VHH binders against q9xw16. Designs and how they scored, part 249

Target 1, 132 residues: q9xw16
Amino acid sequence: MSGWNAYIDTMTAAAPSIKRCAIVGAADGSVWARTEADNVFKASEEELKTFVALFNDVTQVPAKGADIEGVHYVVPRTEESLIFGKKENTGFFAVKTKSAVLIAVYEGPNEVAAQVRKAVESMQTYLNNAGY
Short names: E, the ipSAE of ESMFold2; O, the ipSAE of OpenDDE; V2, 0.75 times the mean of E and O plus 0.25 times the DockQ between their complexes.

## First folded at step 23 (VHH; framework vhh_8ghr_2)

Design ha33 (at its last fold request DockQ between E and O 0.80; V2 from the best seeds 0.00; counts 0 for: pae E 2.2 > 2)
Fold by ESMFold2, fold request of step 24:
Structure ha33 (fold): chain B 132 residues (1-132), chain A 123 residues (1-123)
Amino acid sequence: as target 1 above (132 residues)
Amino acid sequence: EVQLVESGGGLVQPGGSLRLSCAASGFTFSNRYSIAWVRRAPGKGEELVARIKDSGEYTYYADSVKGRFTISADISKNTAYLQMNSLRVEDTAVYYCARGYPPLPEGDYFDYWGQGTLVTVSS
């Protein structure tokens, strides 16, 4: 395991409603860390390569949606470095840092989603300030 | 397969200079890791001397070496360096290079270490 797992642990502790989580290289989607065991984040490297490329032009993502873990999400909202995806009662937040993309998958209402967003954005800010 | 190999240590007079090298293999300098120099003097604990993001950016220096030591990374050679100027007897130590990650509030974590290179500063 890489020392990037410490950042997975920090995000999941900050928002326990995160069901699965990953940190992947922004350039190529390579997995640097992910939740494991009973909550394995199961996206392939091929899926992740396609997924991180969405950040090259987030304005085009709402029209086509996003695929992660073999699931297609509607993307109702993006920001310069954030993609929010939703399918039924599940969703994800993904944020881009200088080096990586942080992905958190959750289930639940808007109150849960807001907590998940705060956790990933706090980590985004921390990593960006550290140069990563 | 990750290896870090230090070189460039030796005996030098106070006020002199040395340049340490850390050649890395088994991974490529890019944007994922940090590279650090850590020293251990006889009878003392480890001291983080300097750290750099493996892209060659975002440096840290211990107060004891600021203004005298410079860390750098050369992506094309997959090698990190520590330029040590104005050396003092207190800089005598074994110097290790180590691979790490973004800093944590509680301190740095290093998963691979070199074998070390001895620097002796003495008349």
Scores: ipSAE 0.452, ipTM 0.770, lowest interface PAE 2.2, mean pLDDT 91
Fold by OpenDDE, fold request of step 24:
Structure ha33 (fold): chain B 132 residues (1-132), chain A 123 residues (1-123)
Amino acid sequence: as target 1 above (132 residues)
Amino acid sequence: EVQLVESGGGLVQPGGSLRLSCAASGFTFSNRYSIAWVRRAPGKGEELVARIKDSGEYTYYADSVKGRFTISADISKNTAYLQMNSLRVEDTAVYYCARGYPPLPEGDYFDYWGQGTLVTVSS
């Protein structure tokens, strides 16, 4: 297992509604770690390459949405280092750090979204402070 | 295959200097990893000595070596270094370089280690 799995575990522990999670390179979408076994994060690297490139201009993302794991999500809003999407009772939060993109896909009522966001943003802050 | 190979250890008198090298192969220094020096003194546990991320913008030093040791990296050579000055007897240890990740509250995690190089500080 990758050393980055510890951070996957931290995020999933902080937000039980997270079903799948990944840490990828911000520059190329390469997978550093992902949830496996019963909760496999299934996005391809080519898809992730496209996804991480969205952070080059987040202002355009709400107009076109975002795809993760072959699923198209509506993106209501973006921030400089945050993209989040929704589809029915599912959604995702993606945050960009200095060198990585953290992606968390969650399932549940809209109320769980706040906890998921907090989990990924907390990790974002932690990693940024460490230079990652 | 990921490999780390330390070199530069040896016998030195107190107050002396040594420069350790850590040559990495099977992976490249990148934003994904850090490189750390960890030492194990006789009869003691592991101590994180220093850590570097990227070209040196982010570094960590143990209080015990701060001001005396300098960690650096040459990305073009995929090699990290530990310049050790003002060496003390208590610096005697096997020094390992290791591939690391963001520090955890519980401590740093390393997945690959070198074989270590012995540094002996003795009069």
Scores: ipSAE 0.842, ipTM 0.915, lowest interface PAE 0.7, mean pLDDT 95
ESMFold2, look of step 23: ipSAE 0.429; ipTM 0.742
ESMFold2 (binder alone), look of step 23: mean pLDDT 80; pTM 0.822
OpenDDE, look of step 23: ipSAE 0.768; ipTM 0.879
ESMFold2, fold request of step 24: ipSAE 0.451, 0.384; ipTM 0.764, 0.732
ESMFold2 (binder alone), fold request of step 24: mean pLDDT 80, 80, 80; pTM 0.822, 0.814, 0.812
OpenDDE, fold request of step 24: ipSAE 0.841, 0.836; ipTM 0.914, 0.913

Design ha34 (at its last look DockQ between E and O 0.75; V2 from the best seeds 0.00; counts 0 for: pae E 2.3 > 2)
Fold by OpenDDE, look of step 23:
Structure ha34 (fold): chain B 132 residues (1-132), chain A 123 residues (1-123)
Amino acid sequence: as target 1 above (132 residues)
Amino acid sequence: EVQLVESGGGLVQPGGSLRLSCAASGFTFSSRYSLAWVRRAPGKGEELVARIKDSGEYTSYADSVKGRFTISADISKNTAYLQMNSLRVEDTAVYYCARGYPPLPEGDYFDYWGQGTLVTVSS
């Protein structure tokens, strides 16, 4: 198991609505860690490569949406280092750090989104401060 | 296979200097990992001495070695170094190189360790 799993656990603990989570390389979408067992994050390498590239120009993402784990999400919101996707009672937050992209897929009512965002942004800040 | 190999340990007098090297193989010392020096003195527990991220943009030190020790890395050689100056008797320990990750509030995690190199500071 990767040492990066500890950070997956931190995010999932901070937001119980997170169903699946991954930490991937910002440059190539390589998987550093992901949730497994009953909550396997199943995005393919090719999909992740495409996904992380979205951060090269986030302004275009709302128009085309984003795909994770073979699921297409509408993207109501983007920021320089954040992509928010939504589909019915599910969604995802993806945030970019210096070296990584953190992806959290959640399930629940809209109200849970704030907690999920806080969890991933907290980790984003933490990692950035550590040089990651 | 991931390997870390320390070198450079030895006997030195108080006030002396020593430079340790950690050659990493089986992985690239990149943005995914950090390298750390951890020491174990006789009869004492492990102490994180220094940590480095990438080529040295981010470093940290134990209070006990600040101002005396400098951690650095040569990415092209996939090697980390620990320059130890103004050595003290209490710096005597086996020094290990370890592959690490971002520091954790709950405690640091290292998944691979070298065999260690003995540093003895004695008159």
Scores: ipSAE 0.748, ipTM 0.874, lowest interface PAE 0.8, mean pLDDT 94
Fold by ESMFold2, look of step 23:
Structure ha34 (fold): chain B 132 residues (1-132), chain A 123 residues (1-123)
Amino acid sequence: as target 1 above (132 residues)
Amino acid sequence: EVQLVESGGGLVQPGGSLRLSCAASGFTFSSRYSLAWVRRAPGKGEELVARIKDSGEYTSYADSVKGRFTISADISKNTAYLQMNSLRVEDTAVYYCARGYPPLPEGDYFDYWGQGTLVTVSS
């Protein structure tokens, strides 16, 4: 079992509302780890390559939204290294680290979004401090 | 598939130097992994000696070797190195190259290991 799966497990344990989660290479969108089995993160490689490129200019993303797992999300806000997407009762947070993009897809009302954001941002900080 | 091949071990006097190499195949250095040197003296457990991000940055060292050993990575050669200076008798061990991941507080996970290279330091 790859050691990147430990980071998937840490995020899903910290925010149980996360339904699917992935860690992908920031340069090319290659999948380093993802949730599997009943909760498979199903984004294609071409979709992920397009998705991670959104971090090249996050200011453009709210105007066009973002696609992940074949689902189009409205992006109501971005920050320097964070994209938040929303569709009905589902959403995602994605954060960029030095080497990777962490993606967490959740279900539930907006009240749980803060917990998901905290989980991914805590991992972002840890990986950045470790050089990843 | 993934292979790590160590070389550069041998017999050296205290105060001497050796340079170990770890040639990797089956994956490329890409900022996804770490490379580590782990040593085991005969009849003893493992000691993590040094770790580097496979991009060539973000090193860490065991206290016992700080200031004497330097880990490095050459992306163009897909090879990691351990420069060992000011060697001591207590550095005598089999040195293994291993592939790992970002550091974890609960311990390290290494998924591929080389076969090791013997370093003997004696007068």
Scores: ipSAE 0.424, ipTM 0.740, lowest interface PAE 2.3, mean pLDDT 90
ESMFold2 (binder alone), look of step 23: mean pLDDT 80; pTM 0.817

Design ha35 (at its last look DockQ between E and O 0.66; V2 from the best seeds 0.00; counts 0 for: pae E 2.4 > 2, unsure alone 63.8 < 65)
Fold by OpenDDE, look of step 23:
Structure ha35 (fold): chain B 132 residues (1-132), chain A 123 residues (1-123)
Amino acid sequence: as target 1 above (132 residues)
Amino acid sequence: EVQLVESGGGLVQPGGSLRLSCAASGFTFTDRYSLAWVRRAPGKGEELVARIKDSGEYTSYADSVKGRFTISADISKNTAYLQMNSLRVEDTAVYYCARGYPPLPEGDYFDYWGQGTLVTVSS
């Protein structure tokens, strides 16, 4: 268990619709922490390496989508440090900080997306202010 | 193996200065980690003295030591430092170096600690 698990717990507590969550290195996709037990975040190292690289040019991501945990998501929205993916009743928000990428996979109707986004962006701001 | 080793503690008179060092090994305190100095005075609980992220771009201090103590780090040496100036008798404590993370509102979390180094401020 990583010390970063506390931050996973913070995000999952803030948005109950989050099913799986991970904090990874922005540079290489290395896993710092992830949800475990019944809600294991299962993205491979290779997949995460590819995923974090999407932030190098987010403008191209909507055209090609994004893959997480072997699942392909369409990407309706990107910002400089944010990638939003959707698939049926699931989706993800990924946000980039100075040194990390926060990934939250959620399940539920579209209405839950706002809360999930708020949770990860709140953590993003918090970490950035702390130099992470 | 993760290891933190403090050094530099000792006896000093009030108003004096001391510089503590924390040599880290088994990890680098960049990106996902921070380093902190935590002290425990006799009969008292733990107090976070100072925290540093990376080479010092981000630092924080307890109110009790602001203006007197300076935390710094040399990433190339994987070492953190605590420069203690204008020392007071109440600064007497065992000073620990700890591997930390971003500060949480609920409280600080540290997963690895050094053995501690004793700082005694006495006339």
Scores: ipSAE 0.797, ipTM 0.898, lowest interface PAE 0.7, mean pLDDT 95
Fold by ESMFold2, look of step 23:
Structure ha35 (fold): chain B 132 residues (1-132), chain A 123 residues (1-123)
Amino acid sequence: as target 1 above (132 residues)
Amino acid sequence: EVQLVESGGGLVQPGGSLRLSCAASGFTFTDRYSLAWVRRAPGKGEELVARIKDSGEYTSYADSVKGRFTISADISKNTAYLQMNSLRVEDTAVYYCARGYPPLPEGDYFDYWGQGTLVTVSS
């Protein structure tokens, strides 16, 4: 239905440790594309609306943490357009582009986290350069 | 249902101007899509003429029309436009409005198309 699926595929191919992934509208959290089937990204519309609003002031996120798919993550650090969440052996990276928020949920050690971050930030750069 | 309806085509002399409209329904201009004008001339394949992000920013044009055509979008009217100035005989074509996405290296993907509007440039 949506041509945004190509970008989901690109990120998951670049970092196979990504278990679930979504691209959502930065303004309203609406789902533009997500991983499906056995790895469906499960987040409510209301949860995603709250989540994307965290990018309005990322400096306040570490004190509160973040919720994705009904799971609460500790947020050890943020950057201007990046939120990193951690829970046990799992985590997420989320980045904001001009139009969207890219969310990747992964499992694994620190080496895996670096690979996931690189995949998501590479796509962020590509979409920003295209105006999205 | 997503629909795109073009209007504003017609017969015009070389050097003249036309403004094409593409009225969209079934979706809103929310920064998620691109709108494009694609034309098909007799004996030619399809040519991507112009593209705009549905927010009204980030435009691109075919070299053949650059400086003469201007694409725009009006979010409040859910409508995209193609202002066509300094028209030439080679601009004669059916002009289609299409909905797309961010550019891809392997080519553009358009998921919905209008039925087209004919532009004839002849003296």
Scores: ipSAE 0.375, ipTM 0.701, lowest interface PAE 2.4, mean pLDDT 89
ESMFold2 (binder alone), look of step 23: mean pLDDT 79; pTM 0.805

Design ha36 (at its last read DockQ between E and O 0.73; V2 from the best seeds 0.00; counts 0 for: pae E 2.04 > 2)
Fold by OpenDDE, fold request of step 24:
Formats: structure tokens, C-alpha cells, sequence
Structure ha36 (fold): chain B 132 residues (1-132), chain A 123 residues (1-123)
């Protein structure tokens, strides 16, 4: 297994509402690690390449939305290193580190979103401090 | 296949210097990985000596080698180095190069190791 799997486990364990996670290369969307088994993160390489490229200009993302795992999400707003989307009772948080994009897909009421965001941002900070 | 090959070990007197090399193949030094030097002294367990991410902006050194050892990497050559100065008898060990990841609170994880190179410091 990849050493990145430990970080997938950490994110997945951060909140029960998190269903799937992935860590991908910020430059090309290559999958470094992802949830597997019963909760496989299923985004294609092409989709992830497109997704990570959104961080090159996040200001345009709300107008277009974002696609993950073949699902189109509305993106209410973005931050420099943060893209989050919503669809019904599901959503995602994606944060960009120096070298990676962390993606967490969650399911639940809007109240669970805060915990998911905290989880990915915490990981973001940790990895950034380590140079990743 | 992923492979790490160490070289540069040998016999040196206390106060001397050696430079170890770790040639990597089967993967490239990129954003996913760190490179570390780990040593195993006779009768002792393994000790993380140094770790590097990228070209050296992010490094770690064991307290026992701080100020004496320098880890570096040449991305163009896909090779990492360990410059060892002011060597001491207690630095005697087999030195391994290992592919690593972001440091974990419970300890570093490495998935590939070299065969090791012996460094003997003796008068």
C-alpha cells in the first residue's frame, strides 16, 4: 500500500458523514490514494485532471460547478485553496496543498459540512507544514 | 520496479568524512515522496538519520547527527545524498536509503529500501 493511505484513513475517520476520500496530485490529478472496498472513490483520471485544474482559477468555478465521480455539484463559492460543492444531501470539500488536492465526499445534512471542512483543512495545514 | 541503491560506504577514521549516494530507479523524485537515510548500528535498532522533501527546503535530522550530516537530493539525477562530516565511532552502522512519505505522528513510513552500505568509523 501507498504511504498516503494512512492519510486517507485519517480523513475518513474524521467524520462519519465522509463516505469517500482521495488524495491526488495537484499538477495532474493522478491518484495517490483513495478510499476502496465498500466506498471506492470512482473519479476517473480525466475527471480528476480537470478538477485539479480548477484551482488554477477558482473564481470561475461557481459559475460552472464541479464534477466528481460523474456527479455535478453546485459550487456556492470558492477560496484560493478551497473548492466545495453541494448536491441535495451530499457534498464535497476539496483543498489544495503545496503538491496535492485532498477530496472528501460526504453525505448528510448541512450541519455535517463544518466537520468535514475542518477535517480536510486540518490535513491541509499538516501537509503544507511538511512540505506537501 | 522500484529500486534504491546505496553507495559510498567504507572505513574512515574518527573526524573523517564520507558521502553516501542513493540512486533511485523505477520512480522519480516527485511531489509524492520523501527520501530518508536510516541506519542500523550493531546490536541496535534502526534510527532515522535524515529525511528530505524536494530539493532541501524541508529536511529532518536526528539530534545525534545535527550539524554534522547533510542530506540533499539531485532531482535531475534521481539521486539522494548524505554528506557525513566529523564522523564518530558511534556513527558506525549500515546506512539504508528509503522512500518515504509525509511524516506521521506515530513514525515515518517507508515502502522501499536499498540494500544498505556499511560505514565503519574506527581509529
Amino acid sequence: as target 1 above (132 residues)
Amino acid sequence: EVQLVESGGGLVQPGGSLRLSCAASGFTFDDRYSIAWVRRAPGKGEELVARIKDSGEYTYYADSVKGRFTISADISKNTAYLQMNSLRVEDTAVYYCARGYPPLPEGDYFDYWGQGTLVTVSS
Scores: ipSAE 0.840, ipTM 0.914, lowest interface PAE 0.6, mean pLDDT 95
Fold by ESMFold2, fold request of step 24:
Structure ha36 (fold): chain B 132 residues (1-132), chain A 123 residues (1-123)
Amino acid sequence: as target 1 above (132 residues)
Amino acid sequence: EVQLVESGGGLVQPGGSLRLSCAASGFTFDDRYSIAWVRRAPGKGEELVARIKDSGEYTYYADSVKGRFTISADISKNTAYLQMNSLRVEDTAVYYCARGYPPLPEGDYFDYWGQGTLVTVSS
C-alpha cells in the first residue's frame, strides 16, 4: 500500500543492509507500516509500547538495554531522539519524530551501521519538516 | 470500514460564508493522517484547497483561498471543518473531504474520499 509504506520503501532503498524496519506511533507503539513478506518485522503491541516509552528518558536506556522482536540488545549510545542497539553482528537504530518512531534492524560491520543511521536520520528530518 | 461524510454545502451569495463538515469513521485522529478538502468545478480538474494534520496542526492552503478559508479538526468529534468566508463565484464547486498522509516528494496521496458536497456561489 502507498500511505506510510512509501517511507518504508524509501529507507530500505537508501540503506539496503536494513533487514527489517517499521514506523510506529510515538504515543502508543502502534504499527503504521513495516517490512512484510520475507522480511516481516515482528514485534508485539506490548513490546512496541514499552519500546517507544524509552524515548521518554533515553539516559536510562544504556543501563537496561532494549528489546525488539523478542531480541535483547545492548544500548551503547543514545541521543535525545535516537537509540542505537547492538547484539553480535546485528543492531538497530531507532529515531523519534514529532508523531512516530522509526526502527531499522540491520546486520553488518561499522560502515553498514553508519549508512543505516544516515538513512533513518534523513527520514526523521523529512518527517519532522512535514509536521510528522 | 473507513468513511468520510461531507455536509454543509448549499447556495450562497457572493461575499457570504459557509461551513463544511467532514465526519470521519473507521479510523481515529491519532497523529498518523491528514484531512484535506479538494474541490472540482464543472469541467475542471481537482484543486487541493486545504490540508490539516489530524491533530489539528500544520495547515496548508491553496493561494486561491488564503485569508478566506480556514481548515480545522476536532479530535473529540472525529470531524474536520472548512470555514469559507468572503465567497466568490469562482469558489463554486463540489467539495470533497479526503484522508491523506505526510506529503510525498511527488505530491499528496489520498486513500479515502467522501462523496462531495455542492457549493454554489451566485447572486
Scores: ipSAE 0.505, ipTM 0.792, lowest interface PAE 1.9, mean pLDDT 91
ESMFold2, look of step 23: ipSAE 0.497; ipTM 0.778
ESMFold2 (binder alone), look of step 23: mean pLDDT 80; pTM 0.812
OpenDDE, look of step 23: ipSAE 0.775; ipTM 0.882
ESMFold2, fold request of step 24: ipSAE 0.502, 0.459; ipTM 0.786, 0.766
ESMFold2 (binder alone), fold request of step 24: mean pLDDT 81, 81, 81; pTM 0.821, 0.820, 0.820
OpenDDE, fold request of step 24: ipSAE 0.833, 0.827; ipTM 0.912, 0.910
ESMFold2, last read: ipSAE 0.470, 0.481, 0.495; ipTM 0.770, 0.774, 0.787
ESMFold2 (binder alone), last read: mean pLDDT 81, 81, 81; pTM 0.821, 0.821, 0.821
OpenDDE, last read: ipSAE 0.839, 0.830, 0.832; ipTM 0.914, 0.912, 0.912

Design ha37 (at its last look DockQ between E and O 0.87; V2 from the best seeds 0.00; counts 0 for: pae E 3.7 > 2, unsure alone 64.4 < 65)
Fold by ESMFold2, look of step 23:
Structure ha37 (fold): chain B 132 residues (1-132), chain A 123 residues (1-123)
Amino acid sequence: as target 1 above (132 residues)
Amino acid sequence: EVQLVESGGGLVQPGGSLRLSCAASGFTISDRYSLAWVRRAPGKGEELVARIKDSGEYTSYADSVKGRFTISADISKNTAYLQMNSLRVEDTAVYYCARGYPPLPEGDYFDYWGQGTLVTVSS
């Protein structure tokens, strides 16, 4: 996975408040790259398959929330290619590209959420323009 | 085992055409990877000639070959092609097929390469 790991590194460098991050296939939830070591992104392939399918109709997600890494999040906000989840002092942003879903889990107050969103959306734009 | 096998090189006169093939095994060229053609002429560095993702929806070309070369892929055969038209003497090089990723700001990254196929353009 060394080629896709560079994109994990780019996002975590852009938003250091990201605690865990993954790039997964949009069709099947397969893990292309993820944070490792002390910050292992630990979602199962079955959970990721369910998670990426949420992008098939984001309008239904706020009513039921989303699960990632065994954690249930309230989803106060979605856009066509973005899901934002919150649970207590943690949250995630997930964005869909042509081929992938980028997932960033952060901890901390709302002040860091904007930087996390910017990091994943910048990568989303970059990958979409490159055909990924 | 990831493997890339080029074929179709040879001798051709200026203005002629040639078609290269790159058969991939050990991975599929769609989804998370791309295929690229990179060439090396004697005494020169590498030049990224063309890149493709999927069956052709996302392609890019070096300025030096734009309008003359066409990259394509047949995903069902896991094979990419480079159609080279209007060949010039400066196109003479060993052409390598390489597995790629989205470009990085620091440059392109290719993790697997074929052994190359020689294209010679001369009168």
Scores: ipSAE 0.256, ipTM 0.579, lowest interface PAE 3.7, mean pLDDT 87
Fold by OpenDDE, look of step 23:
Structure ha37 (fold): chain B 132 residues (1-132), chain A 123 residues (1-123)
Amino acid sequence: as target 1 above (132 residues)
Amino acid sequence: EVQLVESGGGLVQPGGSLRLSCAASGFTISDRYSLAWVRRAPGKGEELVARIKDSGEYTSYADSVKGRFTISADISKNTAYLQMNSLRVEDTAVYYCARGYPPLPEGDYFDYWGQGTLVTVSS
């Protein structure tokens, strides 16, 4: 287990709708930590490498969507350091820090998205302030 | 295998200087890790002395050592350092190097520690 698991726990505790979560390297998509056991984050290294590269030009992502864990999501919204994906009653928020990409996959109605975003962006801000 | 090895401890007079080294192996001092110096004085608990991210772009210090101690790292050598100036008797402690992460509100997490190096400040 990685020390980064504590940060996974922080995000999942802040937003109960988060089912799976991962912290990966922004440069290469390497997995630093991820949810495990009954809620294993299952994205492959190759998939994550492709995913983190989306942040190189987020403006193109809404047109093509994003894939996580073999699931294709439509992308209703992007910001410079944020990608929001949605599929039926599931979705994800991915945010980029200086060194990492935080990915949270959630299940629930649209109303839960705000809490998930807040949890991930809170961690983003925290990590950025710490130089990560 | 992850390993941290401290060196540079010893006996020094008050006002003196000492430089500690922490050689890391089994991992690279990189974006996902920080290194910290933590000390334990006789009869006291652990105190985080200093923390460094990357090569020094981000550093933090305990109030007790600010202005006197400087933490640094040489990424090419995978080694962290603690330059200790204007040493005081109260700086006497075993100094540990530890692999860390961003400081969580709940507290700092360190997963690997060195064996420690003794610093004794005495006249």
Scores: ipSAE 0.761, ipTM 0.881, lowest interface PAE 0.8, mean pLDDT 94
ESMFold2 (binder alone), look of step 23: mean pLDDT 79; pTM 0.800

Design ha38 (at its last look DockQ between E and O 0.74; V2 from the best seeds 0.00; counts 0 for: pae E 3.3 > 2)
Fold by OpenDDE, look of step 23:
Parts: sequence; C-alpha cells; structure tokens
Structure ha38 (fold): chain B 132 residues (1-132), chain A 123 residues (1-123)
Amino acid sequence: as target 1 above (132 residues)
Amino acid sequence: EVQLVESGGGLVQPGGSLRLSCAASGFTVSDRYSIAWVRRAPGKGEELVARIKDSGEYTYYADSVKGRFTISADISKNTAYLQMNSLRVEDTAVYYCARGYPPLPEGDYFDYWGQGTLVTVSS
C-alpha cells in the first residue's frame, strides 16, 4: 500500500458514490494508489497508459469514448484537464494534475455525479497547489 | 528496498553553518514524492523543518527556520539537502529525512525515514 492511498480515502470519503478510485502518473499511467479489497480498481497498466494519453488531446475523446477497467464509456464532456465518462448508471471522472491523473469510478443516478466531480476537482486543486 | 540515509551532522558553534544530505535509494525523488526534513530535539516532539517537491519549485519551511535554512534537491543524484545557516542552540536535534507526499489537512504524511543525523549547536 502506497502513501498515496490516503488521498484515495479522502476522495472516497467525500463522495460515497465512488466505487473505485485510482491515482496514476500522468506521464506513464503507472499506478500510485488505488482502491483495493472489495472495490479493487482493475485497470491494467497498458490500459492506463492509453488512458492518460487521452489528455494530450481531450477534444478527440468525445468522439471515440474512453475505456477503463475493460469497460467502454461514452464521453459527454471534456475540459482541458477533465474527462467525464458515462455508461448506464455508472460513470467516471478523470482529472489531470501537474503530475498525476485522478480517476474516480462511480455508481448511481445522474445526480450523484456532481458530488463525485467536486471530490476529484477538489483533490485536483489541492494537489496542484502543492506542486503535484 | 526504499532507503534514506542522512549525513552531514556534527558539532557546530552558534552562528555557524552545516549542510545535511539525504541520499535516497529504492525510489526516485520525482513527481510522486516529496522529501522532508524533520527534527527531534531532546525532550521535545517532532518538528517539520522543511519540505521540497521536485527540484525546489515548491518548498515549505517552519517559521523557526525561515531565512536561515534552505532545502534543495539534486534529482540527478537522487539526493536532498538542508543548508543550515546562522545556527542557534535551539536547533540542536536529531535531523531525519523522510519520504513524503502532499500534506493532508491533518498534517504531513511520511512513509519512510532515515536513521537520523545529530546536529549539536553549542558554544
């Protein structure tokens, strides 16, 4: 378990709808921390490498979607440092910091998305201010 | 195996200078980690002295050492440093370097520590 797990716990505590969560290196998709036990974040290294590369040009992501944990999501929204994916009653928010990508996979109705976004963006801002 | 090894401690007179080194191995001082210096004076608790992220763009200093101490890192050597100037008797302590992360609201988090190096400031 990595020291980065504390930040996973912070995000999951802030948004109970988050089922799985990961912090990965923005450069290579290496896993710094992830939810484990009953809620294991299962994305492979190769998949994450591909995923973090999406931030190199987010404008193209809505057209092709994004894959996490072998699941394909449609991408209704992107911003310079944010990718929002949806699939049925699930979705994810991925945000990019200076050095990392934060990924939160959630389950629930659409109204829970706002809380999930707030949680990951809050962490994004916090990490950026700390130089991460 | 992650390891941090401090060096450079010793006896110095008040007003003197000392430079501590923290050689890291088993991991890269990189985007994933920060390095901090933490000291423990006799009869006192731990005090975060300084923290550095990357090569110095992001630093933190305790109020007690601001203007006197400078933390730096050489990524090519995977080593962090603490330049201590204008040393005072109250700076006497065992100085530890530690692998850190972004500080949490509750405080800084460290997972690996060096063995410590003794700094004694005395006339």
Scores: ipSAE 0.787, ipTM 0.892, lowest interface PAE 0.7, mean pLDDT 94
Fold by ESMFold2, look of step 23:
Structure ha38 (fold): chain B 132 residues (1-132), chain A 123 residues (1-123)
Amino acid sequence: as target 1 above (132 residues)
Amino acid sequence: EVQLVESGGGLVQPGGSLRLSCAASGFTVSDRYSIAWVRRAPGKGEELVARIKDSGEYTYYADSVKGRFTISADISKNTAYLQMNSLRVEDTAVYYCARGYPPLPEGDYFDYWGQGTLVTVSS
């Protein structure tokens, strides 16, 4: 494990239903790390820049939804530092830290969604405490 | 190209002070990375001396240097510093700056290193 990839591995190990995952810069959406190989997190820099900007005013996100990897998600709810998106049997959780946005895309029923949320929020807390 | 350039080493008497600089290029010291000072003394392995994220509130110090060394960063100059006070002969080492990440329970990982600057503490 090296660099930011270790944190990708930690989240995917904590919630195996995560299919793809990324850590991106909160200011510009630049990719710091992501799942690779046959589970490549495929989002353009332009898409990620738009996505992280949603955290500038999360109250407006439910009305417009969110796009990640060229997929449009409805956003049933947000919290100050969390966006939850749904499409069919898939979804994502994204959380903002001091410096980053963590994005986890998962597949499965609602019971696995709680596991995914816990994994990303645990990492959010850890990174915030470390200054990231 | 990521580059780290140390400066400020030299010869100093016990009880004296030195200030090391680490000029970074190819990345931002305040963004997704931390900067660490690691030292290697003759006959010893590498010791993590200090680590900083951003401009100050997220620091680490080895027990051997707590209260004597201060790490800092000037984000506008993309430069980290190690102020070394109350120097002891045991602080003699080559000091490297290195680029790091959030700490792991198993230890730190550093992917880029400077060439090192020699600090000699001797009468």
Scores: ipSAE 0.321, ipTM 0.657, lowest interface PAE 3.3, mean pLDDT 89
ESMFold2 (binder alone), look of step 23: mean pLDDT 80; pTM 0.811

